Miniprotein binders against Flagellar motor switch protein FliM (fliM). Designs and how they scored, part 23

Target 1, 374 residues: Flagellar motor switch protein FliM (fliM), of Caulobacter vibrioides (b8gxb5)
Amino acid sequence: MADELDDQAAMAQWASENPPGGGEGVNEFGDFSGGMGGWDDGGGDGASERILNQDEIDSLLGFDLSGDGSDDRTGIRAIINSALVSYERLPMLEIVFDRLVRLMTTSLRNFTSDNVEVSLDNISSIRFGDYLNSIPLPAILAVFRAEELDNYGLLTVDSNLIYSIVDVLLGGRRGTAAMRIEGRPYTTIERVLVQRMIEVVLHDLKSAFEPLHPVSFSLDRLETNPRFAAIARPANAAILVKLRIDMEDRGGRIELLLPYATLEPIRKMLLQQFMGEKFGRDNIWEGHLATELWTTQMEVRAVLDEQQVPLSRVLNMQVGDTLMLNATPDSLVELRAGAIPLTRGRMGRRNHSIAVRAEAPLTPAAKKAVQKLK
Key: E = the ipSAE of ESMFold2; O = the ipSAE of OpenDDE; V2 = 0.75 times the mean of E and O plus 0.25 times the DockQ between their complexes.

## First folded at step 14 (miniprotein)

Design g4 (from f5 with L85F; at its last fold request DockQ between E and O 0.28; V2 from the best seeds 0.59)
Fold by ESMFold2, fold request of step 25:
Structure g4 (fold): chain B 374 residues (1-374), chain A 94 residues (1-94)
Amino acid sequence: as target 1 above (374 residues)
Amino acid sequence: SDEELEEIKQRVSELRDKIEQLKERLEEAGDPELLRKLEEEIWELLLEAWKLWIELLKAEEGNPEELDKLIEELLELEEEIRKLFQEVEQMRRG
């Protein structure tokens, strides 16, 4: 029990210490939680509104049934806030997922030889146990390991996508249609095909992370019963990413679940911002722009030194001439895109190549140049 | 159909040759960029092996014994490719 409370306290501390978004006075944590809705909504049409109202009523009944003194809204508000799971905005992770959907569109087109489009439906926070209980069955749950992060995640493939992938790869076998009607267990061939699709997605996820932090993702096992996919304690919070796979007259959904504990080793990097943050729709557009810039080819120069030299010396340079640089092997070099300075870094060696490790944040000029692309 | 099966046999043979060539290149590779390029090439071989396997599953017209031999050979090659992929990933991690 103490171990469970320690994990929850660590996650809560992480969420409370690192509010989502940019400047300290611009993006407040409370606005995110307040978007969960309230009792003041008018009567809606659908069952979803009745379900939401019932959940809110259940929360109220838990507090109304408490004895003695329910007049203190400050005390009740504090108790409610301590029990809530808050979504922490991780701007760099959103960029990773935008890159992922772009990569998956290409790779799944190649994998299926069909017209495939991948879309990001939403990113949210959920308790692990609530997620497992919410999965519509039948489905395939892939437990995977993030090797450099020393922890696990889940990929869930819904039944529509399973049948769509099998159908497109095998050419619409008659047995597949009958199985959908009867709900039979997946055959060995069907499990292999779905596993291969999952491995394509995990490879794309690796590629999506590489510009920010190299992470390898390996498939650990496939499960069809959520009880056997317990990679975290039920109370632990996780990020849930919902992806839609569209194929002409078929398709389905893939869901990626990453416990916050899995992301902890790179949390600081995931909280960084490339383009700043604005509340609302501007955040969506900033995420798309950052993803496009990261996929665009751009020439970067590493500048060791710059000097003013007489034009006559430049015109008279010959092989064997020496030009003295005001730099040492330990000097910082400036990274540039064209005339725009990006950052400064230290020269080093990674394996057999010379590399520059960035040791300064992006320059104001680079940040302004990127913001102009908005 | 017989022509398609012979084409598949040739592609399986070419896949085997590429695997052996990549093994030799990997033994001499130390450059991080070369290792990254090798990893991508190995991944592409895995995708080709999967494509060939699916083509064999859909080929119901040939000699069943011959098809079974090719499928078994492909599964062996896939296992070799997966081991090679894991090896290059480990080398890139240090």
Scores: ipSAE 0.719, ipTM 0.907, lowest interface PAE 0.9, mean pLDDT 71
Fold by OpenDDE base, look of step 24:
Structure g4 (fold): chain B 374 residues (1-374), chain A 94 residues (1-94)
Amino acid sequence: as target 1 above (374 residues)
Amino acid sequence: SDEELEEIKQRVSELRDKIEQLKERLEEAGDPELLRKLEEEIWELLLEAWKLWIELLKAEEGNPEELDKLIEELLELEEEIRKLFQEVEQMRRG
């Protein structure tokens, strides 16, 4: 109870200490963290809260299970990723992870004696509990300690990378089951090889942080069950770094999870826009500008109806006049950002607030506007 | 091959000698920059120990008892290297 108040207080204090620039528009980003309260369809006396089903949520969110991994940058998924306390507030962290990718490319090449390409897919914020529930199994979860930060992080190795590393390192010889046996526990040798790879990554992570702050990362344990990798509370926000490792025809993914509480001791340093010549000049501004663009508060208007009326009619309006709209309660409302139509939605009620359920993806006009910002 | 196994044995011996040299250098180390350099050298030894261990795991030919003995020796050397890391880390935090 006390500590949940402290994390919310820390996030609220973060939001208060770094107010977005002085436009007086208190855009109350309503706490999207509240469970999807039922949409009361304005039908009769029975308040049947129509909870959006997961497919409606997923369609809203652009979690079309059928879409290739390119779609992570489009639709409401991008908006939801922005509604989570964005890593984008930590511009130095992007620089650290860009450095990590370069280091890992060299280190993993030396470790495997193969050609290795390491890429940064995404940085995002996620709730720790949601992350643990999202991990595709089988995986290896490395709990590591950030020694100078006196807190933990999580490194997740996916099953494809595990098999790829074992196969590259053992060359299909002794101990490599040539077949991915789904649900087979990892052998001791497989686990040790993956552990050594994780230790290489943690060493590179140390070297990546070194220009910012000295942080040593020690491996605490390996887990195969996410439930035993609990380093934070389910509600705690964390930064999720998705890395991809390609080794010719093989590879997989590493995910780094750093709770915000782990980064708190160095938060002030991570908020710095410019740490001199140590990180190199060029990549800082592109990341930071992209970041500030995503964190930019956008006023979204729900437009019920638009009517052309004579100015004389508007000037003669009095308190108590009834405005007849061409919209019904079932009419689609247009969501707009300034003059740009974003999408259409149905108006409803969520708890005590009027809400709009999006019924369509971003309009071509909105997509084109976003592409001009890239 | 017997020649590859003899090369591995030589590299294991060289690894042991480097570990002992690092122990001696660590006892004399009082400079943070020297400690950083020693930490990197210790890391390179750990990587070499891991490489040799992987080479032994891949060995198709040889006396199994001799291979197992060399694997055990490398695991012991890895534990010595890990202790040196802990010592350097303690000296850097102190």
Scores: ipSAE 0.712, ipTM 0.900, lowest interface PAE 0.7, mean pLDDT 74
ESMFold2, look of step 14: ipSAE 0.699; ipTM 0.898
ESMFold2 (binder alone), look of step 14: mean pLDDT 79; pTM 0.750
OpenDDE base, look of step 14: ipSAE 0.700; ipTM 0.895
ESMFold2, look of step 24: ipSAE 0.670; ipTM 0.887
ESMFold2 (binder alone), look of step 24: mean pLDDT 78; pTM 0.748
ESMFold2, fold request of step 25: ipSAE 0.695, 0.689; ipTM 0.893, 0.897
ESMFold2 (binder alone), fold request of step 25: mean pLDDT 78, 78, 78; pTM 0.740, 0.745, 0.746
OpenDDE base, fold request of step 25: ipSAE 0.676, 0.667, 0.668; ipTM 0.890, 0.886, 0.885

Design g5 (at its last look DockQ between E and O 0.51; V2 from the best seeds 0.00; counts 0 for: oily stretch 70-88 1.64)
Fold by ESMFold2, look of step 14:
Structure g5 (fold): chain B 374 residues (1-374), chain A 118 residues (1-118)
Amino acid sequence: as target 1 above (374 residues)
Amino acid sequence: SDEELEEIKQRVAELLDKIIQLAERLEEAGDPELLRKLEEEIWELLLEAWKLWIELLKAEEGNPEELDKLIEALLALEELIRILLQAVEQMRRGDPEKAEELLKRAEELIREVEELKK
C-alpha cells in the first residue's frame, strides 16, 4: 500500500549525498565542528577521555546487532554525537552563568544604587581572532587572570554601558557632557569607575564558580585596542558569554570570553551531566533540555513519488521489474522528517554531490509540529 | 555641605575601625568556612570605601584641605582592604607565610593612617 511505495522512495534517497536538514551554525560542506568539538582543544590523552569514539557509540546503541545500512547508522551517530557534546558542554556552563546573572543583578543594584537587571543572551563558541575582530569600538577590554587555573580571560564592556555606569555613579551632568565628546580618551575617573564595575563582576564570577571549583578572578589590565588584549592565538577556541545590562533609560552589554585552554584544568567537571545538590533543584534543566532539542539534527528524506500498490503486486515483485513513478526530471521533490512534510524542492548538483534546493515555504504540518514541541 | 562632610568623616573613621577588627580576626583564622566569611566582609568594606570615595568626589562644599585629607585617607583605606583581600587569598592557597607578610604590611599602613587622622 502507501507504506510500500514510501519504502521504495526511501531506497532512492540512499543514492544521494545531501546535507541534513540544517540548524543554524552548520556549514554546507564543513565538518561537524559546531556541535562536536566544544571542549577538545588539545587532543592529548586527557582530551580523548572526554569523547566517546564511533565504535563505543555503535556498541552502546547496538547498531551492529541490527545490521543497519551505513547511511542510517551515519545519520543516527551524527545526531547522538551532537546531542552528547551539546549536553556535556551546556548544562554545567549554563548553570554557572545563570547563577552569575542572578548575582550580578544584586551586586550591580548595590554598586549603582539604581534599578538594574542582568540577563544572559547566549553562550557560544568562537575563535579568539574572530572575536577580537568583531568587537564594536569604542569599548573597554579587561584582561583578567583565573588564578587557580593559571590562565587568562577577557571581559568586554561596550560604549553604552561605560556611559551608563559613569552617568549613574556621578549623577550625570559632568560625566555625561564629557562622554558625549566622541573620540576622546576616557578620563582617569571614568576608567576607575569602569574598573570597579569590572571588579564587581569578577567577584560575582568567583562566587558563581564556587560550588563547582573555587577560582579567583583578578583584573590584570584594561585595554581599548583589541590588539593589546591578545591572550590566546587567533585560531584558539573560546567560550563567549553575552550579558545584557538593563537600567531604566540606559544600559549596555558585557561579554565574557574564556579560552578553552583556561578552562582545561576543570574540563571534566564542566563535562559532568548532573549538577547534583550543589546548585539545588530548580527550573534550569527545563531551559537546557529545550535548547538541546532545537539544535538536534534529524534525518530528512527527499521523496520523489508515493503510490498505493496492491499487496499481491508487491509480493510478486522481482529484480528487474519496472515501477513507473509519477514524476519527471523537473518535478519537485518533497522533503520530509519522518511522516511530516517539511517543504518541496528541486533536485540539482552542487560540485560532486546531488542536492535539493528548497523552493517552497515550510508546510503548515511542519509549523504545527514545531508548535507541539512547545 | 559642611554637615555632609562631617558625616563622611565619621563614616571614614568607622570604616577604619571595621578594617582593624577584621584584620585581627583574619590573623586568628584557619578554618576555610571562616576565611570565606571574612573575605565577604572585607569585600563589603571595599564597596563601602568606593561609595564614600564617590560621595567625596561629588562634594563641592567644605574646606579644601579637609577634603584632600579625607580623599587621601580613603585611598589608604582602600589599599588596606586590598591587602587584606590578598592575605585571605594566600591563606586559602595554603601560603600562610605570604599572608603573614601581607598582614605586617597592613599593620604598618594602619599606623600610618591613624597618624594621618591626627
Scores: ipSAE 0.708, ipTM 0.892, lowest interface PAE 0.9, mean pLDDT 71
Fold by OpenDDE base, look of step 14:
Structure g5 (fold): chain B 374 residues (1-374), chain A 118 residues (1-118)
Amino acid sequence: as target 1 above (374 residues)
Amino acid sequence: SDEELEEIKQRVAELLDKIIQLAERLEEAGDPELLRKLEEEIWELLLEAWKLWIELLKAEEGNPEELDKLIEALLALEELIRILLQAVEQMRRGDPEKAEELLKRAEELIREVEELKK
């Protein structure tokens, strides 16, 4: 209580001493009077029952790369909105995937005739392009269609699981590492066995969604190259579900990727708080989101000075020109994440590196953005 | 072994008989709860067909021509089971005309598989 009041007083004092420079940069860019139609502040906060398109979802999540919108506020807000605001809103997905894990444990045991343990390692939000670039090769990528959602998902099977399933099903000796010839194309038999396993998982996924919404999942195709598994735009947000399958001394991973656009038709249902049991604080999501937020690397910029100069002066700059800054060595440097001001600090040196010592707490805007995470 | 192959033949025969019974029950299926139950029963038959196929792939000993015929029969049964699953899905979607078309195709394929049993 006392420390929180002191932190608020210190922030209020800092905010009064360091008003956010209202850079109303009146860009004297000429009469591109392309009428920004006034966003008529029609205060109808009617939660529009409208199904959002992917570009609207990406904008809400801050994944819209196409927004030339000079609203400098996007960086931290995008990260916060992309990682957290989407998950706190979809608690029913955890229930679905916990159900999936239980179903898969039984189904894969029956399919392999071996002891199978299935675990949920993680659920996360990722950009579709970043996901495709992160897939360890070799892998099998199953493109599947969610029939009632009229959209696609991706199921990725790792190389370890492929070999483990083939070995278990064909009666390979325990502990004989099936000759992991990296880059060997899968045989027709191996591909069919993996396809059948994928069909079992897609059936279990149908059964997992059934209490929420009937959704049938059909396998469209198998791909070995992530480039041909393009079901969404690279910038599009998706939910990534990481599953682990253990078969004593064997196993591997399955990853399910569901674009937010695929889930949008059932979003209202996914938003339903199951009012019943205290899903304990051990929500895989809360703990995981906290972990991913702590591990998220952000580019922080130290801004020494900002000067309005004619475009002609910028275009005429040459290598070797001296820029005179309106800053002294003792001037406060602004720390920004993207265009969001975090705090101010003094520039100095630590060992061989230039360093900035923060002289103030996070800006009220940055703190309010971070506090929406609680 | 010849005994294992005969056991597999018997299981393939029983699988076909179960498929036929499910197809007949699907023609009469009008309620969503029955459709759900039939879908699960059909899915169990698909899993059994897959197990039998895996058993045949593991068979080191046997008449190759007889193994190939059993594999072909199981592939035809798999196709038949998939048609039935599609028929259930069309019934669930409220497209009875497509469901009837699929069931007719299933009846044709049943006749073809019954001819392969002779």
Scores: ipSAE 0.603, ipTM 0.845, lowest interface PAE 0.9, mean pLDDT 75
ESMFold2 (binder alone), look of step 14: mean pLDDT 79; pTM 0.784

Design g6 (from f5 with L47M; at its last look DockQ between E and O 0.17; V2 from the best seeds 0.00; counts 0 for: placed apart)
Fold by OpenDDE base, look of step 14:
Structure g6 (fold): chain B 374 residues (1-374), chain A 94 residues (1-94)
Amino acid sequence: as target 1 above (374 residues)
Amino acid sequence: SDEELEEIKQRVSELRDKIEQLKERLEEAGDPELLRKLEEEIWELLMEAWKLWIELLKAEEGNPEELDKLIEELLELEEEIRKLLQEVEQMRRG
């Protein structure tokens, strides 16, 4: 009861501070007076505009009327919750994390005495609770403090990277790098090696932030259970930075999680689109970002057809129902990245898979919009 | 090898001498730019201490008691280096 009221108040406050920019999208709801052909009106009583009762609203929202508040994963609430984690674009944060990748490449090379490649896979927004529940185990979770921000962050090291670092650093000589039986606890030596690697990353993170704002990062503790790494409330939004570390034939992943509340003191600086003269026009950055833009995997959706249908028709869909699309096999399919239309293509078949052949290059608007989604 | 162990001992001694030199320089440090430079030099010493510690962990041959003693000495030097980093940070915030 008390916690639900606080979440609604926080959502209402955030919605009041970030009013949806009044793009006068003229909702020309064109009068779709398209004559529904006479389905023979079997004399069922007049479907009065039935205002959904609270129980029907709660069921639609995935509020189980059975007071076990466990199933927040179902219904419109889960959709709304997934959609409300809109990544607030922090252009300066992308610059900080690319600087971090460059620093880490040098520092980890010096630390391991081997060739290390560090790459930025993605920056996204996630709920803190969803993040903790998504971490593949076994992992090491480093809770760190951002000293000048008076708040915490989380650094997650995956099992593959832990094994890779231990094996690169110990070089197989002391037979403790024996084939780790899945589920064995990390040894003290392995934990110390990973801790030192994390301290290197936190130092590089300090140096990455320095041109924007001085922030020192101190390691508070290492955790192996996500339940003990609770630095924020489950509902709190956080920025998730996914890094990949490759060491020849080995490697793994680091994930940085920064709650929005941790970045709030510097949010105005992070919203700046132009770094002044201090971050010179690093043409290397535009080139590197362009290169990472080419390697980044993006989910592309092929949209066959879009139909406006009553919600009641969607809710009454059963397994085995046939959806009639207004698309033919020869119809142009729209390729989208999220909500952004990229291009149009024709559906075809390549071997055993459905394929889309792009008929036009990305529009300049689509290019600019996709560059914004990163 | 005995030669590799003697090289590590020499590098540990050089590390200790550099720590003492940085302590003296830190007492005289009054400007933020010098503090930043000293912080980077102190961090380089921490990285060197970690490399030496990893080299000793990889040592297959040698007197175990001598290896353990050098590891303990490196851990003590690491704690001293960490204190210098904390002192720089205090001086920066002051």
Scores: ipSAE 0.698, ipTM 0.899, lowest interface PAE 0.8, mean pLDDT 75
Fold by ESMFold2, look of step 14:
Structure g6 (fold): chain B 374 residues (1-374), chain A 94 residues (1-94)
Amino acid sequence: as target 1 above (374 residues)
Amino acid sequence: SDEELEEIKQRVSELRDKIEQLKERLEEAGDPELLRKLEEEIWELLMEAWKLWIELLKAEEGNPEELDKLIEELLELEEEIRKLLQEVEQMRRG
């Protein structure tokens, strides 16, 4: 194994010094030196194939901070693990891709001098191997590097968009019918034009991430065979973003794939709006309101006793009269916010002030009142 | 045509002048907002270089030797623009 590692390193070094393309600014074919771990792990080392360990999953979901250790905690973890490949857990990423779509609409209009609209069709989670097997061919697959994240992503351009971008840029000089001939490899000029479009998209992706975290995305190589775009283990989960590019009478699709491992260094920033609630726009908005309300100071009253007395006694009350309370110095007092009972507590002293130590959990009425605000 | 080729040649010369101006502005830049603006300007120059290259590909007539020289010059300018863009990106990282 050690000798094999040294041989692989030497082969990779030789390949980087002698690229098969040779063209300036154009990638015909490139080798893939691998952005994933061991190539044989699928059969012999199942533990190394895990996308996330249990501690990472717990940290990601925040359940570690609850101090739970019961069977309920084990059942909740199993349910969460079964839903791990769901995008619903990364609401900040939706904001980034909404921004990306708007940036791409402007940039592609500028690049093509045509009326282009970019739409976000879908954000989902998928296993990397399933994605590679699902790509309709022919297509162009761009392997790109996220420099600050030290990992890779994939950008796939479908055949309709390839034809459309060549046609719009060259003004039909070669005709789209000639380009639609199956079995013919794309010409060098066609590859360069698509590469330039891909670089526009990667620049917009950089700009879309800037408010969250600066990330530079650089094109590593172009591939036409998915087997040469294996940037992750087949079982690894990835975020899949499906974008639709509409031109007047043409267009196609771009798909952006970001392995979760690539996003790991900024995971906490992507989870900022996770409060254990749904990730929809309405739920995020409600979560912000609830957070502000829970940080709002409110007046709390400590009620020693309540009695019903005749109104005549109240009207005739004078200084010096005694009103007997049904309470002792050790009696629990009720803490209230307005009419809502919060809890009961015991009177005491903290420093030079009178204090009440809560002796009971928050009442259901108080919990219900807060719940209604969400 | 000769007129079309001369117009492209003039725009290539203007692109080179803009690149040199941006080089000088970049040497004096330290402000994050100025660096962001320079990066955007450099990126737009790269796209202009790509558009000029596409126009040369579409040119139907002209001196083949002169056309090849213009293409080579545009590729050289693209490389210079990419170096500037990389420099700005490095400066913005810290």
Scores: ipSAE 0.633, ipTM 0.871, lowest interface PAE 1.3, mean pLDDT 71
ESMFold2 (binder alone), look of step 14: mean pLDDT 80; pTM 0.763

